# VHH binders against q84jc2, part 176

Target 1, 232 residues: q84jc2
Amino acid sequence: MSKMRNLVEEKFLEFYESWVIQLELYLHQLLIAHNNNTMSETELRHLISKLTTHHKAYYTAKWAAIREDVLAFFGSVWLNPLENACSWLTGWKPSMVFRMVDRLRKSRVVLVEAQVKKLEELRVKTKFDEQKIEREMERYQVAMADRKMVELARLGCHVGGESVMVVEAAVRGLSMGLEKMVKAADCVRLKTLKGILDILTPPQCVEFLAAAATFQVQLRRWGNRRHYVTHS

## First folded at step 9 (VHH)

Design xc46 (framework vhh_6qgx_2)
Fold by ESMFold2-Fast, scan of step 9:
Structure xc46 (fold): chain B 232 residues (1-232), chain A 126 residues (1-126)
Amino acid sequence: as target 1 above (232 residues)
Amino acid sequence: QVQLVESGGGLVQAGGSLRLSCAASGRTFSTFAMAWFRRAPGKEREFVAAISGSGEYTFYTDSVKGRFTISRDHAKNTVSLQMNSLRPEDTAVYYCAAPEGFSWYDLDSESGYDYWGQGTRVTVSA
């Protein structure tokens, strides 16, 4: 698909490419830390803090961008088709990150009973929060399909000052609603990530973040390779 | 020996109610989510509802939301499913499920559960 990119899409594409390059650099550091038990707890906490700050930077940039054009995040031009196909409300599905905890079950750094209890509660809470967001999205889609919106779309086919103003106001309203929905989903993502990191020890955090970053980087590489082969 | 024993099934008319109970013995599951699944004749097993270890969070499949309520009693080591406004499509054998330990599988995945009861039959007549 070739489509004209707007300024928000171009700016975020540049941001995202740089952000992913930095994520790959952090992944290398996480893998070194994971394979080497000579790093101090303070050094591990510093590395974890870098990853946390990196993810916060993503959401800071994303929320600034969706304020200008939330639709840029639905079918994003900076993501390949595989990444877009795996997206849930413009990003990763929060409950999916618990799959990365599987590495900790095979690790020599064993989860203690108190951690298991907290992780299970967080896992179910995350599913509960996802369900609430999905119901809100259903309500949004029903609102978009109502008869009044259909009539406004029909008016947009008759180009005139008044018709253009009415349609433009309706589109702004829809975009604001969608922006609130995306921010709500992102809050669940950030709550889930913070919750996991608060429960885990620094070595377990490193292993978890390495697994998550590996999955994200590999998904991008698999999707990019498929796209290249398709056009070769 | 860990055992899950379901009870409360039976025959009921459409629009009626039933309360299923699952009694766990051999260990407690207070840390882990527990779930109800069902299997209609000739069909695969499907997820119905799950409840967190604390009992604070619940998750339901869309077809039962608003009609079924899952709850648990830690003192009795039981999980219950209150089924209201029953439909003929709810006819199935209902199973209680619990994990051995922490699971990376989704709550609605059979793969996430290691212990299963024998099931209790629910028949809803038109």
Scores: ipSAE 0.354, ipTM 0.736, lowest interface PAE 3.1, mean pLDDT 85

Design xc47 (framework vhh_6qgx_2)
Fold by ESMFold2-Fast, scan of step 9:
Structure xc47 (fold): chain B 232 residues (1-232), chain A 126 residues (1-126)
Amino acid sequence: as target 1 above (232 residues)
Amino acid sequence: QVQLVESGGGLVQAGGSLRLSCAASGRTFSTLAMAWFRRAPGKEREFVAAISGSGEYTFYTDSVKGRFTISRDHAKNTVSLQMNSLRPEDTAVYYCAAPEGFSWYDLDSESGYDYWGQGTRVTVSA
């Protein structure tokens, strides 16, 4: 039933659980800051910096882990089925974060025309970048299917130690290609996040980050409940 | 009075080309994304292409990538769709769409657009 975990999966599972606990603690601080105008701009920038550092820590750990085993990030054991179903190239789809920006439309801290222009441009640019990656992924999947067919044909005609070496070489090639694609997608994620934070004022950044963290935390909670119900 | 008016539709044979144009009046949309949608006979409306306010970034549905090109002219307040290598499956009424203001809905969501033209008919014969 339970997937056999390798050391990369076990290590990242432990990291991710701790990372999510800290995210929830930061979410509480963001919600307090959002509901009260008691914090100075310097204090808000410090809180935003904590969240930025926290997300950078995630990608530092992720890129170290994918170098060892990128496949661990496809259908991850540290994510529930709902979280995995919502994943785009091992993480959140970059353009989806603009839905979190929609919450700023209801805020007392209104977006000025210059910010709207920059956000709208970034939104379309993010979709453009996603489309480029999706095209590369489609090309890669076609190549993977061709390689798999060749390897299967070879294995059907020859059984022995050399078949193991051929499979290992194919898996290494697959992993290297996937690592490149995942890092490309993560770069779009980081550029999109940084772009939004660079455009927004500190109070707006707090609202945006609170909305994003709330969605991430709630998606995990809803998925955990639904997973339990599915087994009942 | 805000109005979007499409033009350029017609009958064309498979492999042919058409250029659709959308003229906006009553306001400018120079800082907002604009899009083209289409509705084939007996089907629901579907997204075709979108263009950023600057005109620098574009997004297309898979079935038209490499064949259609969206562009805009701020001086004329127009958005155009150049349609090449047309297929019978491209037969539809084509609509121009624009948001009331900044829209945080996905570019391919009808919900993100408030102003719609009456459409221009494109028929591609086999």
Scores: ipSAE 0.451, ipTM 0.804, lowest interface PAE 2.4, mean pLDDT 86

Design xc48 (framework vhh_6qgx_2)
Fold by ESMFold2-Fast, scan of step 9:
Structure xc48 (fold): chain B 232 residues (1-232), chain A 126 residues (1-126)
Amino acid sequence: as target 1 above (232 residues)
Amino acid sequence: QVQLVESGGGLVQAGGSLRLSCAASGRTFSTYAMAWFRRAPGKEREFVAAIAGSGEYTFYTDSVKGRFTISRDHAKNTVSLQMNSLRPEDTAVYYCAAPEGFSWYDLDSESGYDYWGQGTRVTVSA
């Protein structure tokens, strides 16, 4: 059955495709910088700034989109099934990035004691913040079930007289709650990224950002190459 | 030599409280998270709680959240677990755990911890 296409989905799909293409171009620059030990600190800081601005642009666009339709981000049409399967509250799980930091320690780039101390503290803080968000999500899920039951009961009391306005008001309330949860999760993501970049030196930031961008790009490519054959 | 020694276990009735302590020797872990795990009879070891080096940030498994409190004392080189509103299902041997260094493993993964105590037994009767 034909249904109205969601304009938010179409607009964000166009944005995301362009955003990923630009991320791949930045990844190329990060890999060149990583392999060329002759780049100045100023040049490295400029490249890191471009990546930071690029990620900031993603969240600016995302928050505008979820204000209009947060449900578009649960099972996103601009993400392949593998990308969607790996999502935690509509994006990457913040604590996951510390696996990339640990891999950095095994490379040519050496973390000093003061950096290790700050990273370890940030790692635990990130899990603490994630747990707070997960608790809010669980409370939201319970409240959502209670609201759905109340609305179902109210509709049942009006045999043949279901109110479309009442149903739409309930859906808007649920969507606003989800928007708050998604924004809270995104704030943890941004705080975690900023925290890591504030702790690392410019060459270490380049290596970290290259690892993160490589993982994101490769995950998308792996998912896009999935072959599924069904026989009747 | 690094050693972790747990104490404070015992028999308590449902609704009661116990305070477990873990004394570390041979090394300080002030920069690293430390954790408590437990193993109930016939079950695998499971995560209970973790605390940051500073003592400021904590992480708990859902079944103990709000009932247990993990804390640190750097001067005594100890990690404690205050257990309130105990339930029969909390019956287990409780282990203190610490890492050798920074780990890529999640806080609730036993693979992230290299040093373990011998455990202290907690029995909660109905």
Scores: ipSAE 0.571, ipTM 0.852, lowest interface PAE 1.9, mean pLDDT 85

Design xc49 (framework vhh_6qgx_2)
Fold by ESMFold2-Fast, scan of step 9:
Structure xc49 (fold): chain B 232 residues (1-232), chain A 126 residues (1-126)
Amino acid sequence: as target 1 above (232 residues)
Amino acid sequence: QVQLVESGGGLVQAGGSLRLSCAASGRTFSTYAMAWFRRAPGKEREFVAAISGRGEYTFYTDSVKGRFTISRDHAKNTVSLQMNSLRPEDTAVYYCAAPEGFSWYDLDSESGYDYWGQGTRVTVSA
């Protein structure tokens, strides 16, 4: 079990480092597109597609990894302490992306009434989905502390093979529950992201994605330089 | 010019029900989510419930979920809060809130709302 967990962590660390480097390269392209008034709609849609594919690749790799060891994503070794502190169920909080939409108010490409109506409906739906997951997590945490789990922990103090097998079954059940919850949270993330991109025009999508990528890159940079935050 | 006026507050015994109403004048808020907040004596204002512009989606604070129901009537320009199975802990002044426009703030953040009513008092006796 320890060897499998170490391998999953090492493999995903290698993946994530490469994924972040590529995200930074895409961010440069998004910023160029944002400042370029002559880029065609087709070119903008192509760039948006690259970002969408990049995020889908992350979830493909994540879901493969959590199938092997979901606990690796609670206290991730590939994230710095600031990034881990800002995580909600192993990733970004879905409703946070609506804060990135505020960037569009300061843009030369403003939101029209029809877009505002759709964004408000999506925002409330996203908060509803988040609340449902948060309550499921709360119930899960209560279940971990209930009498059955306490008794299984006591049984594990016995050195007999039978008690070891019962404890192992309980641990597998615990991991499956967390995997289901993480996947549910990721589904809300993907649906929220897709929903926003479907509502926005290509120039607005570029600004939104640039704001989101900038926040992610800056958060990582500030976390890595945390000892300078109080000095500089 | 824009006003939100709450009504329906009063004294009720534990286990009882009350229906609060918020009437908006000066403009319509059919595009935007609207919310109810409350402030108990000696405490800060806290979020209670929010409803989307179209009324399709609702969001509640944990302590009232399953007991309170938020709804809206676009024709009457009103937002209502049906409060069932009331508890002494629900005793507070209840406020209706609406935004000036699109807000990126969370639905449960006071910062997301620009227009506030003066409140209606709810007292739940043991």
Scores: ipSAE 0.352, ipTM 0.714, lowest interface PAE 3.2, mean pLDDT 84

Design xc5 (framework vhh_6qgx_2)
Fold by ESMFold2-Fast, scan of step 9:
Structure xc5 (fold): chain B 232 residues (1-232), chain A 126 residues (1-126)
Amino acid sequence: as target 1 above (232 residues)
Amino acid sequence: QVQLVESGGGLVQAGGSLRLSCAASGRTFSTYAMAWFRRAPGKEREFVAAISTSGEYTFYTDSVKGRFTISRDHAKNTVSLQMNSLRPEDTAVYYCAAPEGFSWYDLDSESGYDYWGQGTRVTVSA
């Protein structure tokens, strides 16, 4: 059990480090495209597609890993403490990305009224979807604190044989429930990302993706460079 | 150019219901989300509920979830707040709020709203 968990963590750590390196390379390409305005619309769409594929690859790998050990994603070893502190259900909070769209107000390509209306609708929809997930998590936590779960935990401490089997089955059930909620949260993330990209023009998409990637990369760097402050 | 006028406040006993209405004028109503906030005596404004432009999506503060329902009527240019199972702690002046433009502040931040009504008083007796 513990060795299988360690193997999942090691495998995903290796994947994530490579994934972040590639994200930094894509960020560099996005910043060049944004600053120089030299790329054609077709070239911009191709770059946006590469970023979209890159994010989908992350969720493909994540969902394979959580099927084996969902708990590895709560307090993940491949994330620093700051990244873990900023996580909402094992990842970025979907509504947060609308703050990245704020940079578009300073863009050469301004948002038109039709885009503003669609973004406003999506912003509230995203909050609505987040609230639904939070209610499911609350129900899950109530179920975990239920007398039946408490009793099963006590049985795991005091008896062997059939009681051990019952406890193991209950723990597997809890992990499956948690996996379902994490996947639901990830679906909100992907729908929010797709929704924004569908509303924005290619140059605006590049600016948005650059802002999002910059935040993700800088958050990692800030957390890795933190200094311990000793109080007198 | 945007004006918001609240109505429907009053005195009600705990467990009772009230329906607040906000009459809105101007382009803002057809474009942006709208919200309700409240302020108890001697306290800061707190978020209550928000509704999307279409009226399909809603967001509530935890203390009112399941008890309050926000809705909008495009034909009448109004936003309503149906308050059920009222509690003494719901006693406050209730404000309708709307943004002047697209806001990057969270829906529950008063900083995201530029237009505010005069408020309608709700008093819930024990």
Scores: ipSAE 0.446, ipTM 0.788, lowest interface PAE 2.3, mean pLDDT 84

Design xc50 (framework vhh_6qgx_2)
Fold by ESMFold2-Fast, scan of step 9:
Structure xc50 (fold): chain B 232 residues (1-232), chain A 126 residues (1-126)
Amino acid sequence: as target 1 above (232 residues)
Amino acid sequence: QVQLVESGGGLVQAGGSLRLSCAASGRTFSTYAMAWFRRAPGKEREFVAAISGYGEYTFYTDSVKGRFTISRDHAKNTVSLQMNSLRPEDTAVYYCAAPEGFSWYDLDSESGYDYWGQGTRVTVSA
């Protein structure tokens, strides 16, 4: 690949490592808040705001990076193999966060009937949005198997030397389609996160965000630990 | 005390139509999603369609999209599956499914449903 792809990967790797370190710091604050019954609603809302701003910063950086090289996000070098294996369209699968919310049913901060109904509606809507994107991905994969793409590959080989212009046009088309799809998936992620936070009370939001951050941090640690074991 | 009773199955020729109905008793499910699953001879149970609690969202497995329509009547506490352009591959026992409460499982997962009917048989001849 080109030198520009390496620069995008290096820049995002540096960003992501710093972003995860800050997420771990916020997780520590969320766990303290969860165990502290004296924290005011204003203080809890401030902490929740820090987390939402942190996630918005991630998507701002991601969308800037995919504009330059969306393929860097498929099999990302800043993610370990376990994190990459668990990815759905370059990130977490939106519907999975509802499994984190199940934790709230067993906590001292009980969900009221009105919240349960809104969460069920949001869960179903999220699944609907996921299926819509999966259908778009299927259509994209069918288009990639199009006879015209096969013909372009043949022409590039047959010309007797690199047909750079033809290959670059095809790769650009592929990248633009993937960028649109990744952004659509990220929009579902953000809508799902916002929806959950809008339904939950501040103490419930803290518990939810703590569960989500714990899972993300632990998944990274489990995957990284496997690199210390020789596979004989 | 909760019971789901399916009806409307039968023998139909390819290209024909059938309407399956599921009547729920012992409890109202108006705020929870409900689903239809089917089991073909010698195969495992598979997802067919689901409808959200208020009927705003419907879900279908790819093989039935455009041919089947799921709907619900909250007043009658019933969920229906209208099956059009039936194919021999649609031959199966069809089951209605409902959750005990709020479910965190995907709508197409059997694990998300606690109450199941006895099933109604659909046979599509060539």
Scores: ipSAE 0.006, ipTM 0.425, lowest interface PAE 9.3, mean pLDDT 82

Design xc51 (framework vhh_6qgx_2)
Fold by ESMFold2-Fast, scan of step 9:
Structure xc51 (fold): chain B 232 residues (1-232), chain A 126 residues (1-126)
Amino acid sequence: as target 1 above (232 residues)
Amino acid sequence: QVQLVESGGGLVQAGGSLRLSCAASGRTFSTYAMAWFRRAPGKEREFVAAISGSGEYIFYTDSVKGRFTISRDHAKNTVSLQMNSLRPEDTAVYYCAAPEGFSWYDLDSESGYDYWGQGTRVTVSA
């Protein structure tokens, strides 16, 4: 059974299911392109552009949704428990995509020295950007333990209207801080993805995107295959 | 042959400072990130700090942030670690590390580094 959903969660669930179906269709196109050496550079760039636009569409929808309810993205109902367990600030950890680039090296792709230099610098920059966001999250968690927040949490156990109003105001304040951090993390994700694609050749981009999409699709399938015991 | 040689370790009282240096010979590592790791008595090696090839991006483990500063000098082929406000918990042998080539390992993973110095000992008294 599903958790009780609010309107934002319900709308984003519908969006996400459609978005994943389209990602699987693009994955099939990427795998065909990877195995077909007759595709032109223009055709490969067009396919890469479709994937880039698809990922941008996800963040456009996500940012609209978190503006209304950022907490929906912490323990999302449109993600299975495995996907939720593997999340870093509501999404993939940016530095993890460099593991996908390792798959290119193990295949038959040769990275030239200039690409290696740029990828290494980008990898370190991505770790640096992650560190800044993790420090912000630590500060946020410390603020949650502030005396005023503890006092408001005590009031939140009381059903009275005044206590409910005060707790709702405090939660909205906390949500604004979370929204800022989630958007910062998403900006690092998008910059890292763009940076890698800017460094790689079109055939290397196709292979990288295929690896990334395969991981995302497989993680979802592995989580969905778990045996569910009904809560009677 | 490639060698990394650390220096600058010693005995210091809590609250004191030390500057460690790592001199690389046999090749240049200007393209690659380099790191400092440490090993406390009876424990495994742990990550301390790393600096990108350009020197623009720097990463520290939480326990040393604000106290330690990593830097590099490409002309001298050296990486340095300035350690301030030292604590007894900082007592360890400090190692300089560099990769053979490109690595997909996380910056704080020992597996990402192929060249290691013999270490320089730092002892911080209470």
Scores: ipSAE 0.381, ipTM 0.739, lowest interface PAE 2.4, mean pLDDT 85

Design xc52 (framework vhh_6qgx_2)
Fold by ESMFold2-Fast, scan of step 9:
Structure xc52 (fold): chain B 232 residues (1-232), chain A 126 residues (1-126)
Amino acid sequence: as target 1 above (232 residues)
Amino acid sequence: QVQLVESGGGLVQAGGSLRLSCAASGRTFSTYAMAWFRRAPGKEREFVAAISGSGEYTWYTDSVKGRFTISRDHAKNTVSLQMNSLRPEDTAVYYCAAPEGFSWYDLDSESGYDYWGQGTRVTVSA
């Protein structure tokens, strides 16, 4: 096997690098808004909308790429090893964002009881949705082990067009199943983000988005720094 | 003072059923997710099931999915675990758990729960 990237990996790497640069710029704006609490509600809502649109752009690009090659997302060349190690079904684990809400609660921002009730309900719903996807993945892995692995292993006994067709059919089946599961996971991610933003006030949304973006940016920086630390 | 009291444990044959109940006193938990954990002989405590404040959403560990059902009654301040198709490996002391307030930990983390009952013993014979 070569280390050469395919076209989907090259295109998404270019997209992702640009997307992260823009996320860092938005994070800077979020931190300014948070530290200089003189912005109007309209200005805060505009900033929140920019972040929401930015995340939607990521999933639009991801779903287009997954349609072409979902396997590119299970060993992403645009992510460092730490980012890959923290991945759940090709992205962040939806329930993890409630830890960002905890950071917000411990700060100067106060959540009222009605918000706490809605957040708790959303948190458990998110766990329920994650469990459904994990069940589908388990069923898929069992089916893959029983049928497609036997089919692929048998391939070693033959060389020719029929063997190639069998492998291509097995890989296509694997890819379609994985695409469905990844999209289901991404739907839970988007529903969870939307749910949190719908519950929080604009200043709370800014603080939540700042915490989430800070974690994502710092995780990438920590993983990249590992390269330099291992040489000292 | 907050207290959780479990009941409904006992001895049952494999394939049988038991219904566990947890009665909360000292405060209501209608807003918060509550959970059942168990400790089998010689093992660490493990997560079994959790239920949302509304009772609409439930979460189960893999080994009990399809066999156990968690439910709650807000009027009685009670959470219940219906255990069907019991197996010898379900033999354990079962604990009810509740948070002091909104839990930010994963539902299956002991760290997310501040109040624990004394437990009720379930023994499933072969």
Scores: ipSAE 0.129, ipTM 0.598, lowest interface PAE 5.5, mean pLDDT 84

Design xc53 (framework vhh_6qgx_2)
Fold by ESMFold2-Fast, scan of step 9:
Structure xc53 (fold): chain B 232 residues (1-232), chain A 126 residues (1-126)
Amino acid sequence: as target 1 above (232 residues)
Amino acid sequence: QVQLVESGGGLVQAGGSLRLSCAASGRTFSTYAMAWFRRAPGKEREFVAAISGSGEYTYYTDSVKGRFTISRDHAKNTVSLQMNSLRPEDTAVYYCAAPEGFSWYDLDSESGYDYWGQGTRVTVSA
């Protein structure tokens, strides 16, 4: 069939569509706040809190879904091809967000030396954490091609009931390993996001979150409109 | 005037080890990441390793992971690269690099670094 989706994919597609619509509404609020120089710190912190809660809700839903079917997140049906092409381990690459922080360098609100020192340290830490995850991915790929896995594949699912059970147990083990890797990557994403927000002032947080949300929303729109690109 | 001076290069047999050092003068770089790059004969310059201002976090190119270790000594204002299990493919001139100020470029981008040493030559024989 042309339209192949399992129950986990269908449920997460519905969740993600609603989640993105709400992100666009929050982006509108962030842009208004960014252009309003009279909003109180308390009001800005409340808006920032709504955004952080929204991102946490995404990971709560994602981790529930990958517990059921982690493979649904590789080549996700709720993402367009451009979004999938830009993915690193089922999501955005954590170090990429420092490009959004660069926007603050040109802001009306100046980064102080203490903030720059913390951001520079976090930037390198994020790359350090990414390389650790990439080494786990390499180990996973080596394990997939390991002699024992090759021997399990040789048994084949059609040879006997005992062979089928052994192969199914091995596949389940591989899926659990992949789930742990995806969660580790998501933890780096959350730590990076929290780290940046903890370093920045509320007005700077609003500007950063607006830049990040704008990029995410525009990437989705660009990918969804690719059929309108005219070949020259 | 800011200067970076590399030392420790030489000729070594495959499987051997060398320790490169980079001495910085004219300013400290304790807030900033510093990096090592290399250029093999007839090839372009490539990233090797980077270390955070604190020295706590490091980042390596895939071909040297597990073999090379970058470290820094703030008291001596130096960055070192310990190279173990050297291969003929590691033959290159090795350069130390530091930024003038705050950089949001990827750690492996030459564009993120403003100060460069003259390099130290490493030759690994088969």
Scores: ipSAE 0.618, ipTM 0.865, lowest interface PAE 1.4, mean pLDDT 85

Design xc54 (framework vhh_7aqx_2)
Fold by ESMFold2-Fast, scan of step 9:
Structure xc54 (fold): chain B 232 residues (1-232), chain A 126 residues (1-126)
Amino acid sequence: as target 1 above (232 residues)
Amino acid sequence: QVQLQESGGGLVQAGGSLRLSCTTSGRTFSTYAFAWFRQAPGEEREFVGAISGSGEYTFYADSVKGRFTISRDNAKNTFYLQMNSLKTEDTAVYYCAAPEGFSWYDLDSESGYDYWGQGTQVTVSS
């Protein structure tokens, strides 16, 4: 097997490593803010804004990269095997963030009934949105196992002029469909994240973001530790 | 104290329809998602579907999608399972379920639900 990475994979690997380092720095700031009850609402909102902008930067970079090579995001080379094993359509499963919300029950500031009602509504909406995308993925997989695969195989047997162009067009069509599905999943992720932050107070937002970032950073460390041991 | 009471079960021919009801007493009905589960003889209990507190969003198991519909009436503290195009494989005891509070368990996990009805038998014959 070639150990080479294509240009898209190389550029996104460089971006992602830098992005994770900055996430760890923001996590440090979130943990300080969470432990220091004297920070003003303005200071907390500023920190939340930094995290929101940081996540937005990730999706901006990701969508640019998948336009060039969406398949790079299925079994990503910048993720360790544990991170890849935990992926749902090239990223975190949106409903999983409600596990981070559960951490807020141990907060000094208790969730009020109106917040609980909105969070429960958002939780079910998120599952509803996930299910719609999963149905589309199933349709895509069935199509790949049937007509499109047969068509590509037939066309691939002929190496001359117009047949080559038709095969390339069909492959581009399949990639475009996959790109739309990944973007739909990312939109659910962003809507879920924004929805939670809109419901929570600034101190609760800090606690939630700290929990989410801690999980992401620890998952990467656990996976990297295992990878290091296997070939060290 | 929360109590759940199912009704509407019975015997039906394949291709037929049944409507199950679950009436609740006690807690704030409109805050939390409510779910239907079922258990066939010799099988484990499985998730059927769930509905949000407002009734706007629903989530279904793959085996029932397109055939079953969940709805709720918050004024009557009642939610429903409309079962269409019934198959012999749908034969089971059907349970309604409700959480005590906000849960970290996935919507389709039994562990997320604290209150359960007594169950109502649905038998589908060919």
Scores: ipSAE 0.510, ipTM 0.812, lowest interface PAE 2.2, mean pLDDT 85

